VHH binders against B3 domain-containing protein At5g26805. Designs and how they scored, part 25

Target 1, 156 residues: B3 domain-containing protein At5g26805, of Arabidopsis thaliana (Mouse-ear cress) (q3e922)
Amino acid sequence: MIKSLFYTFLQTKHQEESNNSRDPNYPLFPQEIEIRPIAYFPWEIIKTLTTDEIISKFQLPMEKIRDTMLRHASEEDIYRTKFMSCETNILVKDLDTNTIHQGKLWKHPCENNFALRESWIEEFVKRRRLVVGMVVGMYWDFEACMFCFSVLDGRQ
Short names: E, the ipSAE of ESMFold2; O, the ipSAE of OpenDDE; V2, 0.75 times the mean of E and O plus 0.25 times the DockQ between their complexes.

## First folded at step 23 (VHH; framework vhh_5j56_2)

Design ac2 (from ab1 with E110K; at its last look DockQ between E and O 0.37; V2 from the best seeds 0.58)
Fold by OpenDDE, look of step 23:
Structure ac2 (fold): chain B 156 residues (1-156), chain A 124 residues (1-124)
Amino acid sequence: as target 1 above (156 residues)
Amino acid sequence: QVQLVESGGGLVQPGGSLRLSCVASGFTFSSGSRYAMGWFRQAPGKEREGLSLISGSGGGYTSYSDSVKGRFTISRDNAKNTVYLQMNSLKPEDTAVYYCVADLRYWSGKLDYWGQGTQVTVSS
């Protein structure tokens, strides 16, 4: 059995007690779980980059996040994700350059998708010279507990 | 068609209490059904924020934002198809339009249905 990190939106007892009223976002807390190897369908997320993604944030559909990073989340946790602002640190491996990057996955209740914030512009858009119309792929590596990223079609 | 109608808003002094009600039509509150109800608010010039949710599970899982935790309580009455938000210890910062929300598709990134909102004003 492979040990992996499961992200939950449940607050730890300590966090409940230390309610920082200043943070409107619910953090995701990783916990180690044993998972059975799941056959990777490579590129569960395939997207053509939009203008907004090139200049601001990379959007990740909720259903894709649910089926990958949050695959073991309870129904209640999913509802929390939908009703409450949430943010978590994630790792993204660029398969093309064999580099690992840290980012923040953010979800606002009024937005349909998660968004990869921070580092996206600097470490992906600029670094990889991404432009509108390029096709990129992502999948969740359950063993490494990170997203894997690649440019699938670089049609400039 | 699903409709959500909020009521119970109004003017209250700091430290006061209000109870919001949301009557849902077009679907039924049933235990074990895959749905969630909740409350959002939007203050002038601010983004909408989620405050609380209650799931359709038998036990009625509840969750609260940090901003309202300990002061607000969400509940439901299945017989009346109504969700409530008891708001205690109200602060001026709680002044906003409050919206009832229903989510019937947990797999979707979208929240399905919104009420028209009810104004809550906390002022001395």
Scores: ipSAE 0.773, ipTM 0.927, lowest interface PAE 0.6, mean pLDDT 88
Fold by ESMFold2, look of step 23:
Structure ac2 (fold): chain B 156 residues (1-156), chain A 124 residues (1-124)
Amino acid sequence: as target 1 above (156 residues)
Amino acid sequence: QVQLVESGGGLVQPGGSLRLSCVASGFTFSSGSRYAMGWFRQAPGKEREGLSLISGSGGGYTSYSDSVKGRFTISRDNAKNTVYLQMNSLKPEDTAVYYCVADLRYWSGKLDYWGQGTQVTVSS
């Protein structure tokens, strides 16, 4: 399930039909209200997990990585991701468990996507018991210099 | 139509040197603010390996993989629209087909322009 909170102020059924809810001669009825937060959808990457992601690696779209982690990267760094295999250590915060995990991000010049390898399986798939069909989200926190992760829909 | 044509491959003894050339046509390397060119190789039974790059940007720079740093030097001649790879201290492990590659679309994650390749063989 999507983790964003939604708050909406609902009036009672009777008050919605009256159109005169602020009349001082008609005192407000006791009411049950449902408060939902303003929708916040920070997820820049949303994926339904596939078999490959459960057994091997989590692929991250090139365009999204460039808009996030690499937004301020130099031209040389960008070219190196195209001409040479590269890997770098990153941090991923699991928002559901409030824990921070090390990840290894990989880019191969023959592939368009970046990928989390090795530690993705240990620190997320195994730890969280992730399975095919779950929906996960990721976004980059520029202030903390890390990705943030959550399981958005745990149904299979 | 973009074309990249390599030359300069051949047989060489261990410890020797070769200079590869890549003549580009269909674009002017020095006029592109965000163009880059470079070299890959592929040895028998192995995956392609990126070796070096040289930028066409105004600041200009070169970069190398760890496997060839200190032995190989990439350079360019703008008047000839040509990029070179000077390969020194060659080892049998350097035996491969060498490819010239161009990146003309900075925002793309892929390299779409490849030469035909030139064979380099290092043996006694």
Scores: ipSAE 0.515, ipTM 0.828, lowest interface PAE 1.5, mean pLDDT 80
ESMFold2 (binder alone), look of step 23: mean pLDDT 81; pTM 0.827

Design ac3 (from ab1 with S108T; at its last read DockQ between E and O 0.39; V2 from the best seeds 0.61)
Fold by ESMFold2, look of step 23:
Structure ac3 (fold): chain B 156 residues (1-156), chain A 124 residues (1-124)
Amino acid sequence: as target 1 above (156 residues)
Amino acid sequence: QVQLVESGGGLVQPGGSLRLSCVASGFTFSSGSRYAMGWFRQAPGKEREGLSLISGSGGGYTSYSDSVKGRFTISRDNAKNTVYLQMNSLKPEDTAVYYCVADLRYWTGELDYWGQGTQVTVSS
């Protein structure tokens, strides 16, 4: 990641109030500096929540799952997801609450989407009071072997 | 063009056996390319159900759904460009149209190549 650091030169009220007119060389120096990194946007899946996601399941595109969770999957595993109904347990870390939740991904062979079905409603929709129009993001953490979740825009 | 032609369907009594064949044309099993063949079925009023697959690599990876594991066996004959489904211990619940399916585009999520289907009816 390339971060751009912006150096901000600040003058505080303390600096202003301590101004001394008898010292012609009195310099203005920074007393407080805030270095803020440019935001990193890691979200591989960004979704505006629909009615179906609020009442039933959260859908995840096949190609996004293939490029993330299944990036190192064998050909056999990929073929299984294309020919057969399959399910697997996953972990989802809610970055906003710093909590880890269990979920189950489902794939029907004639559909091009995976779906979180079982605890999605209880662990996310109800717990976080998610509503239609909110924007959520997910990305796969390869080191932790889990998805990371956040509400990116909660205004609807 | 890719073409899949099923045969071997019919009427059979419960507990009986049937062997389905799928002759493929428009591609060759032993090309060293990445592909898989398999079988689906669709019973009246039900969604299509994947039953088995065989991959094109090496000796071939096979896989089965839980509903048919132990009763059905998928195999292939590369010289005849043909995939088989041996169905044993058939039950009335196996009554369906059976489809041969090919996955020739590993990188996509779609199964685009389907046969026309062959009817299997298990009834006394």
Scores: ipSAE 0.565, ipTM 0.844, lowest interface PAE 1.1, mean pLDDT 79
Fold by OpenDDE, look of step 23:
Structure ac3 (fold): chain B 156 residues (1-156), chain A 124 residues (1-124)
Amino acid sequence: as target 1 above (156 residues)
Amino acid sequence: QVQLVESGGGLVQPGGSLRLSCVASGFTFSSGSRYAMGWFRQAPGKEREGLSLISGSGGGYTSYSDSVKGRFTISRDNAKNTVYLQMNSLKPEDTAVYYCVADLRYWTGELDYWGQGTQVTVSS
């Protein structure tokens, strides 16, 4: 059995009481759970970088987030992600450079996808000199509880 | 075809109350069904924000944004296929168009159906 972190939008009573009412976003809370080994599928996300992604945010499909980071989320948790703005800190390992970067995963209810906003531009676009048309891959490492990133086509 | 029709909007004084209604057609509120209803609002020049949701679960799971928590209450009447938003202690900042929303596919990232919206104006 592998211990891994999954995220839920359900807050414990203590968390609810400690929450700052000033934050308009619902945070994701990590929960350690034991999971059965699953088949490794490299590059769950393969994307050709768009102009918007190069200048703003990297989009992560809802379905991919649901099937990985939110794999054990309840139906109610998923609804919260759809009706309420939410964000959480995540780790992204750049496999090409063997570096780990902290980012924020965010979703607006009116958007279909999650977005990696903070750190994306500085830690990836600029650092790796990413340009439109490059193909990048990502997958969730359930053991390490982080996304793994690589440039699959284009300048590494 | 699924349709959502909001009503109950209007002009109210600060500190006042208003109750919004949303009648859904094209699908039925049944206990245990996988759906969620909710309310959004959009103020002029601002982005749409989610305010509240109620799931189709037997217990009727509810959630609220921090901006309305403690003041707004979402509820449903299955017999009337209607979702409500009771808004108390209204503030000028609550002035917006309020939208009823239905989500019938929780596994997707998008919200499925939107109402036309109803105007709520909080002003002295």
Scores: ipSAE 0.809, ipTM 0.943, lowest interface PAE 0.5, mean pLDDT 89
ESMFold2 (binder alone), look of step 23: mean pLDDT 81; pTM 0.826
ESMFold2, fold request of step 25: ipSAE 0.564, 0.413, 0.485; ipTM 0.848, 0.787, 0.819
ESMFold2 (binder alone), fold request of step 25: mean pLDDT 80, 81, 81; pTM 0.819, 0.823, 0.823
OpenDDE, fold request of step 25: ipSAE 0.809, 0.791, 0.764; ipTM 0.948, 0.948, 0.921
ESMFold2, last read: ipSAE 0.512, 0.515, 0.557; ipTM 0.825, 0.826, 0.840
ESMFold2 (binder alone), last read: mean pLDDT 81, 81, 81; pTM 0.821, 0.823, 0.824
OpenDDE, last read: ipSAE 0.762, 0.781, 0.799; ipTM 0.924, 0.939, 0.950

Design ac4 (from ab1 with S33T; at its last look DockQ between E and O 0.37; V2 from the best seeds 0.58)
Fold by OpenDDE, look of step 23:
Structure ac4 (fold): chain B 156 residues (1-156), chain A 124 residues (1-124)
Amino acid sequence: as target 1 above (156 residues)
Amino acid sequence: QVQLVESGGGLVQPGGSLRLSCVASGFTFSSGTRYAMGWFRQAPGKEREGLSLISGSGGGYTSYSDSVKGRFTISRDNAKNTVYLQMNSLKPEDTAVYYCVADLRYWSGELDYWGQGTQVTVSS
């Protein structure tokens, strides 16, 4: 059995009481759980970078987030991600450079995908000189509790 | 075909109350069906925002955005296949078109059905 962090949108009573009413977004809270080893599927997400992703945000499909970071989320938690704006801090390991970067994962209820906004442009697009048409891969490392990123096709 | 029809919108004074209704057709509020109902709003020039949801579970899990928490209450009447949004302590900032939403596929990132919307105007 391995321990890993998963995220829930359900707040503890203490968290609810401490929440700043000024934040319009529901935060994701990490929860340490013991999980059974799962088969390793590299590159759960494979994407050709679009113009929008190069200039703004990297999109992560809802289904992929559900199956990884939110794997143990309740039905109600999933609904919250669909009806309420939400954001959480995540870690992304660039496998090509062996560096770890902090980012924010955000989802608008009217969007089908999560978006990596903060740090994406500076820490990935610019740092790695990513351009439209490059193919990138990502997968969730359940042990390390972070996304792993690599450029699969194009300039490394 | 699933249809959502909102009603109950209108003009109200600041501090006033309004109750929105959304009648769903094409599916039933049954404990055997996974679904969530909710309310969104969109003010002129602003992005659409989620306000509240109620799940189809027996307990009726509810959630609210911080902007409406403590003032708005979502509820449902299974017999009438209707979801409600009780809005109290209304503010001018609450002025928007309010949309009823139904989600029948929680695993999908997409919200399935939207109502036509009802106008709520809070003004002195």
Scores: ipSAE 0.797, ipTM 0.943, lowest interface PAE 0.5, mean pLDDT 88
Fold by ESMFold2, look of step 23:
Formats: structure tokens, sequence, C-alpha cells
Structure ac4 (fold): chain B 156 residues (1-156), chain A 124 residues (1-124)
């Protein structure tokens, strides 16, 4: 859900200036009042990293993959992801480092999620020194046909 | 209430054939534009493996895993609301419990309708 804020710009009249240093009433100038908009939240996948993500794999929900990467897939392709093991190569852009990484996305038919396995560990966990408790985000860039990744909360 | 009932399993020698049947009730397979049915198996100590699927759509398509392509054939009989798996050239590696599976909720993430399974054993 995205909210918009109304922008307000207020101008106030300037008070006449007094240069009498023994007069405690020096003029006050108006302050600019600005209400900034709520930032757009592009993050379709937000995950707090657990031990499994640090040791083994990063899981991506089936419905998110279906609605993004597979949005134009045929019914047969969608059914194959539900009935058969499948894999596909993807690109993930790390927005924090402005680098692009290749991953192999796997889906086992008895699991609800797609997963990045070895490539997630090498290209992200080790490279970025990710640890349990960090919050990461991903969203799908439809123009570039890739995921975009960022560490949203790196406190540890 | 949706039910899937498999039959046709048993003991067979290597190189033999079996035909599995799955009778569906609680829905009409041929009337669903985004229904699919298929077969899985689980060998002892292994993960469940998807073998084949057949769509309910009028355009009709079937798909097979590489492990059974050319040996297994999925088909349907709409009048009996039944899906079949013809298994030829059976190998000891085909020994498993075979499950009929239905996808009636195309947009869901998982296949929710499974039969109880039928044992297929391939040995001398």
Amino acid sequence: as target 1 above (156 residues)
Amino acid sequence: QVQLVESGGGLVQPGGSLRLSCVASGFTFSSGTRYAMGWFRQAPGKEREGLSLISGSGGGYTSYSDSVKGRFTISRDNAKNTVYLQMNSLKPEDTAVYYCVADLRYWSGELDYWGQGTQVTVSS
C-alpha cells in the first residue's frame, strides 16, 4: 500500500529589522515549512535473514515469482513449476554496490518457494558478509528483467 | 469433497507394464479451464518426484519429467472422470508409491489434492 502526502509551502511576512543592540526584540524570520512525501516502497520481498539463509539458500515465495518473473508465462509453464522440478538463470542487481550477479533459481514441486542456493551464498552472503538478523529486500524490475536487492536493515 | 483414488499398482518384473488409474470425485476435471492432474512418486528415502501432468483445458497438453519421458504416457477418460498413467519398460528404479495429484486452485502455491497412493514394485 502507497500513500501520497499533500505538499504545503507556506510563506510568511518578514518583520521589520531593528539594529538596536540594547533592544531585546530582534526580528524573527519565517521558517520554511515542508512536508516530504512518504517514499515509495518498491520492496515486494522483505526478509529477515535466518540461519538457513546464511548457510544454505534464499527462498522466494511462489506467488511473488509468479506475479513478477513469470507474469507472462504460459499455463503449461506455470503447471510445470507446480508438478516438476525446474531451474532458471536470473540476474540480481545489488543496489547497494551497483553490481549485477547471476543466480540459478530452483523450484522443487513439493515446496512452495523458489530458491537461490549456491549462488546466493557466494554472490551475496559471503560477498556482502550477511549475517542472521539483517533485513534484505528484493523487487522485480520489469524493464531490465531482473531482481533488485538491497540490505534494508544491517544492524547487528 | 474432493477425492482422488488410485488403483492398478502391484508387483511386476523389469521390462513389464502397469496401468495406473485415478478416479476423481467432488469435481469434474474436463469442465475446469484451469484444472490439471498428474502423477508423482516417492521411492523409499527419496523426495517426491513429479512424473507427468495433463491439463483440463480444451487445448489439451501433457508434460513429462525426463526420467519417464518415452516410457510413461498420461491420458484421461472424461466420461469416467479418470486419469491414467501407462507405465512401460519398467525398471527397478521405478519402485515407489505413486500418487495421483490435482490442481484445482491454479493460483495457489502448492498442490493440495493428493490420493493415498498405490505401491508399484519392480523386481524379479
Scores: ipSAE 0.490, ipTM 0.818, lowest interface PAE 1.5, mean pLDDT 79
ESMFold2 (binder alone), look of step 23: mean pLDDT 81; pTM 0.827

Design ks1 (from ab1 with L53S D103S Y106S W107S; at its last look DockQ between E and O 0.51; V2 from the best seeds 0.00; counts 0 for: pae E 3.8 > 2, framework grips, unsure alone 63.7 < 65)
Fold by OpenDDE, look of step 23:
Structure ks1 (fold): chain B 156 residues (1-156), chain A 124 residues (1-124)
Amino acid sequence: as target 1 above (156 residues)
Amino acid sequence: QVQLVESGGGLVQPGGSLRLSCVASGFTFSSGSRYAMGWFRQAPGKEREGLSSISGSGGGYTSYSDSVKGRFTISRDNAKNTVYLQMNSLKPEDTAVYYCVASLRSSSGELDYWGQGTQVTVSS
């Protein structure tokens, strides 16, 4: 059995007591769950990079997030994402360079997608010299509890 | 067609209270867990902010933003197909247009509906 981290919006009692009330965003909380290995096709997300993604943030479709890191989230928790801003720290492994990067996954309730912010520009766009039109792939590694990233087309 | 109509907004002094109402039509609250209701607000020149939500299932799971937690309370009346936002200890910073939102899940996907909004002004 593989132990993996899944994220929920439910705070444990201990977390509620320790939470710094200063964060305007509701955090996602990781929970360790034992899962059976499911054979996932690599590249749950395949995207052609847009201008906005090159200059600002990488979009992660909500459905893909629900199917992976939020797989065990309650329906109520999912609905919460439609009303509350939420963010969580994630890890992204660049498979092309075999490096791991820390990022923040954020979702505005008025937006349909999650967004990888901050680290995206410095750790990916600039570092990898990503440009508009490149095709990138991502998938969730349930064992490692991180996203895996690769440039699929347009490698310079 | 789903429609949401907000009411209860107005002018209030700092520290005062208001109760917003949102009447939903086009769907029923008794339909179970396939919906959530909530409130947003938008102040002039600011982005829309999610404030609170209540699920359609069971006892209604509630959520609150940090900005309103402890001051605002969301509730629903299934018989009236109405969602409420009790706002206590109001501050000038709470001045905004308040919107009721319904998120519905259907076989074809999820749809969000917005009310027209009601103005809340907190001022001395």
Scores: ipSAE 0.670, ipTM 0.871, lowest interface PAE 0.6, mean pLDDT 88
Fold by ESMFold2, look of step 23:
Structure ks1 (fold): chain B 156 residues (1-156), chain A 124 residues (1-124)
Amino acid sequence: as target 1 above (156 residues)
Amino acid sequence: QVQLVESGGGLVQPGGSLRLSCVASGFTFSSGSRYAMGWFRQAPGKEREGLSSISGSGGGYTSYSDSVKGRFTISRDNAKNTVYLQMNSLKPEDTAVYYCVASLRSSSGELDYWGQGTQVTVSS
């Protein structure tokens, strides 16, 4: 079994404000990734879109992120995300259009969720013309180290 | 029911030190990975800022924001169910209300509990 490890750290609010030269595309963040065969798992996150997702942000529960992207993260890194403002650059593959999009995943210490903000609006809501009531799904692809996205029910 | 009570705030000169205490009740600090304790602060007109955390494991993992790293130290005394924040080399910008926070994992998700806060004022 082939294993690839990614050792990363989350950028704090102070680091973000002070570090203008940080590479936004390929940050190191606190996780270890175990590579498995290409077969994909079922949707881990299913959401019926609300007004908040259409105008502001897409929230990802901390529990889901811990079970996926941060599955092998150290205890130190996990607790850092609960007490510090953090961001991590990620890739999201739109399975419906077979395109890959960049995003920033934010964690505010007063919230128990990670969130995609501006990039969610630009790269998904506007591009895909998402509206309230649509159902979307996401799962983490451990081999590709990215999230996969699809619109599961467009009836709204 | 979980309760957190901070103490140890006050007025101090720049460069001085204070030690904040947070006494917890309603859960035990025993070894484990299902909780963390930490400190936040909020200055007038500013958003709350996370400062430091310590995990529940026997080895204890600590974390610090860049604004306090090297000056503040978090620690705990399991026998007294108390978390401390040792604050050294204090600056006027450290003036704020300091809050103790516990993050506990439950069947309904992560639950955060906040203390009432203790005022720290750093001025000449």
Scores: ipSAE 0.193, ipTM 0.613, lowest interface PAE 3.8, mean pLDDT 76
ESMFold2 (binder alone), look of step 23: mean pLDDT 78; pTM 0.789

## First folded at step 24 (VHH; framework vhh_5j56_2)

Design ad1 (from ac1 with S108T; at its last look DockQ between E and O 0.61; V2 from the best seeds 0.67)
Fold by OpenDDE, look of step 24:
Structure ad1 (fold): chain B 156 residues (1-156), chain A 124 residues (1-124)
Amino acid sequence: as target 1 above (156 residues)
Amino acid sequence: QVQLVESGGGLVQPGGSLRLSCVASGFTFSSGSRYAMGWFRQAPGKEREGLSLISGSKGGYTSYSDSVKGRFTISRDNAKNTVYLQMNSLKPEDTAVYYCVADLRYWTGELDYWGQGTQVTVSS
């Protein structure tokens, strides 16, 4: 367990009752607290692969793309994704093989999901021998400006 | 309830022009508000296609699809609560039902409101 010092800036009831409660130089007593490691799941997207994803395209929810890749997009860019077909080049790092792949992310205005189309089948499905029922994870690396990909369950 | 009513469609010869109108009710066009109006079309046997949008921001930025850029112009009249699509240099490929669209929540994935559509036919 990770121990950390917590400084409480709020006066304790005892401090409020003491005549020195208004002293700006009142000594702060650090309290040692045990921080429970929050099992942080780094995966923003977890999906069980469907038949359509194995044979055609990988779908990425709009909300996840909005909150990651498009987090700093302009209002105009967001409206463009809603009113017009859009395509953008992306990078995907396969963490399992430590390789980087180029892909095209596409969205139709009448659909709520983005789709990774052209590179998905050749560079992921075939290369990694992905099959229906496998669980895959993705997250956005803000520093590298790319998606990170891994097979979470069903690793052959 | 928000309603969108399109008008101005019809039959036109290749190279001709049409002006579509969309009257919105249930909300008011105001400068500086976060909304967008736009136009879609759907041709027989084809998917619905986004053509153009105009924002509610001051000055109202506009965007166009490559298929209509340079030929179509979107505009708005706040006093009339109406959005327009000026269509010039029309081609047979422009034959479709044209839909007016309103989006009041830009951060959501869905477009909020659709008109019933107006038929545009470009034929010699």
Scores: ipSAE 0.800, ipTM 0.943, lowest interface PAE 0.5, mean pLDDT 88
Fold by ESMFold2, look of step 24:
Structure ad1 (fold): chain B 156 residues (1-156), chain A 124 residues (1-124)
Amino acid sequence: as target 1 above (156 residues)
Amino acid sequence: QVQLVESGGGLVQPGGSLRLSCVASGFTFSSGSRYAMGWFRQAPGKEREGLSLISGSKGGYTSYSDSVKGRFTISRDNAKNTVYLQMNSLKPEDTAVYYCVADLRYWTGELDYWGQGTQVTVSS
């Protein structure tokens, strides 16, 4: 087993890009080099932001929500998302700022997507000054029971 | 070919009752472990609204939207491959076209099997 010599070079892209002075202490001593698979890429949802996402809502495809947040949902819960309008509270961790935000996730039965509406605008677009053309990523953390968010390519 | 045929709509006074029927063909509702059927409605100028669903499994569950809970009851008759919506205590705001819907593809996010609709009008 080849161990890592420098954590910052072999950690996830997000961890490697952290420059916050409040970061955890890294090991003071180099460790053995570890041969690992190239690049950790957890992003299940990747979007280049459009005008609609800047002014109105962030849409999450039904298939990706079903395979992540709802992977263990009951048949009753799944049927309700298909037959009825529903709203549920979720948590989204912004990995870039290390903050957790509450969102309201909406599903209308005639739409093929879940959507984050006003909460997306307030908690992300305005807070982070997101603009058209930025690329964002999102994945579901099963341990923490929340989505994780990051700006993957920002051209501000 | 999947077909859903509604009947039982009409004109009724406020406080009255109607029973809608939906006869299904092209599949056996009770044979699918993950089949469901339900009812939607659409009033003029409004979006379609899901009202109720019933699962096809033996001993299956029913579910209702808050707008009709306590007034509407969904049920089924497996021998007739039919689903019903009993609508009691009807109000003018229940006036709409009512659609029978079937979900035979549990894993998709869409409901592609719709009846033609039946008009329900609640007025004096």
Scores: ipSAE 0.572, ipTM 0.853, lowest interface PAE 1.1, mean pLDDT 81
ESMFold2 (binder alone), look of step 24: mean pLDDT 82; pTM 0.839

Design ad2 (from ac1 with Y61W; at its last look DockQ between E and O 0.54; V2 from the best seeds 0.61)
Fold by ESMFold2, look of step 24:
Structure ad2 (fold): chain B 156 residues (1-156), chain A 124 residues (1-124)
Amino acid sequence: as target 1 above (156 residues)
Amino acid sequence: QVQLVESGGGLVQPGGSLRLSCVASGFTFSSGSRYAMGWFRQAPGKEREGLSLISGSKGGWTSYSDSVKGRFTISRDNAKNTVYLQMNSLKPEDTAVYYCVADLRYWSGELDYWGQGTQVTVSS
């Protein structure tokens, strides 16, 4: 999903009078000035789904989680995610269905990334009937304090 | 370059105590603003489990997993570049290989600095 703000600036022109008897005065129409924002492409994580995503888990890079959800986390909390098995509940908005889903985010010490495991399968793969070859995107919405999800390409 | 050597494992009765030590070389633990060291264990047939960690930072914090909180204490000796794990009230469930781990790459999601492990066996 792309949010764009489109502003139209209308200017009024002076009308001119005509003394001839054939045609009416030619009216002047306002000039439209178009201001478009830069195309909105927020996707921090883009994945072409493989068998692993369909049967097991959706991995989220440590860097992305640290810079978004955990941006204010203490040094201790960050180290705990590297040394300890951790889980936390997160919210993920499915932008395609406009619904909010609870995900359980895991980090295991012997793994490089955070992952949604059973919750990814139940709340997304099964619900959305995701299959290998689909492209999905995810980004962190700082205003809503949740991840946002969309299927970006349902074709191979 | 980085090397971690554990010692202090062995056989102990339930309710007993052991103190593990981990001597670090190839870096100075107390000099890194974002260094941490800690202890993991792996019991037969189980995945590795993080137990405790200690910050290299001045005034350093310590942290513990729920499974060992209150029974285990992590500490350090900066002069010896060594981290300790004092293990009290040991249970048969604590039987495992214990690993020393160092994290010198704060921004990485990986823990690539591991010791070779020391066996702890808690049995009658």
Scores: ipSAE 0.479, ipTM 0.786, lowest interface PAE 1.8, mean pLDDT 80
Fold by OpenDDE, look of step 24:
Structure ad2 (fold): chain B 156 residues (1-156), chain A 124 residues (1-124)
Amino acid sequence: as target 1 above (156 residues)
Amino acid sequence: QVQLVESGGGLVQPGGSLRLSCVASGFTFSSGSRYAMGWFRQAPGKEREGLSLISGSKGGWTSYSDSVKGRFTISRDNAKNTVYLQMNSLKPEDTAVYYCVADLRYWSGELDYWGQGTQVTVSS
């Protein structure tokens, strides 16, 4: 268990009752608190691979893309993704192999999903020998401006 | 309930022009509102494609697909609650059903409202 010092800036009831409650130099006593490890689930996208994803393209939900890669996108950019076909280059880091791959993220108008197409089959399905039923995870690295990918279940 | 009604479609010769209109009801065009209006088309045997959009923001920014850029112009009349698509230099490839679209929730993945469509045929 991770122990941390918590500084309470709120006056205790006892401090409020003491005439010295307005002393700006009142010593703050840090309290040691036990922080329960919050199970950090870093994966924003968890998917069981389907037949279509193994043979064609990897689907990424619009809401996940919006909340990550497009988090700082303009209103115009968001509407363009809804009204018009769009394609953008992305980077995907395979955490299992510590390799970086370039891909193209594509979206049709009126569809709720983006699709990783051209690089998906060669750079991931074949390279990693992905099969139907495997569970994969992805999250957006805001610092590196890339997706991180890993096989979570079904590792051969 | 929001309704979109298209008009202005028809038969035109290559190189000709048409002006489509879309009258919206159930919501009001106002400057500064967060919405977008646009036009789609669907040709026989082809997927529906987005052509153009205009925002509800002040000044109304516009966007065009590469297929119609330089030939088509989208505009709006707030007083008439109407969106227009001026189509110039029409080609046979522009033959399709044209749909007016309204999107009132830009954060949603879906487009909210569609018209019934109007047929545009470009033929010699």
Scores: ipSAE 0.793, ipTM 0.942, lowest interface PAE 0.5, mean pLDDT 88
ESMFold2 (binder alone), look of step 24: mean pLDDT 84; pTM 0.852

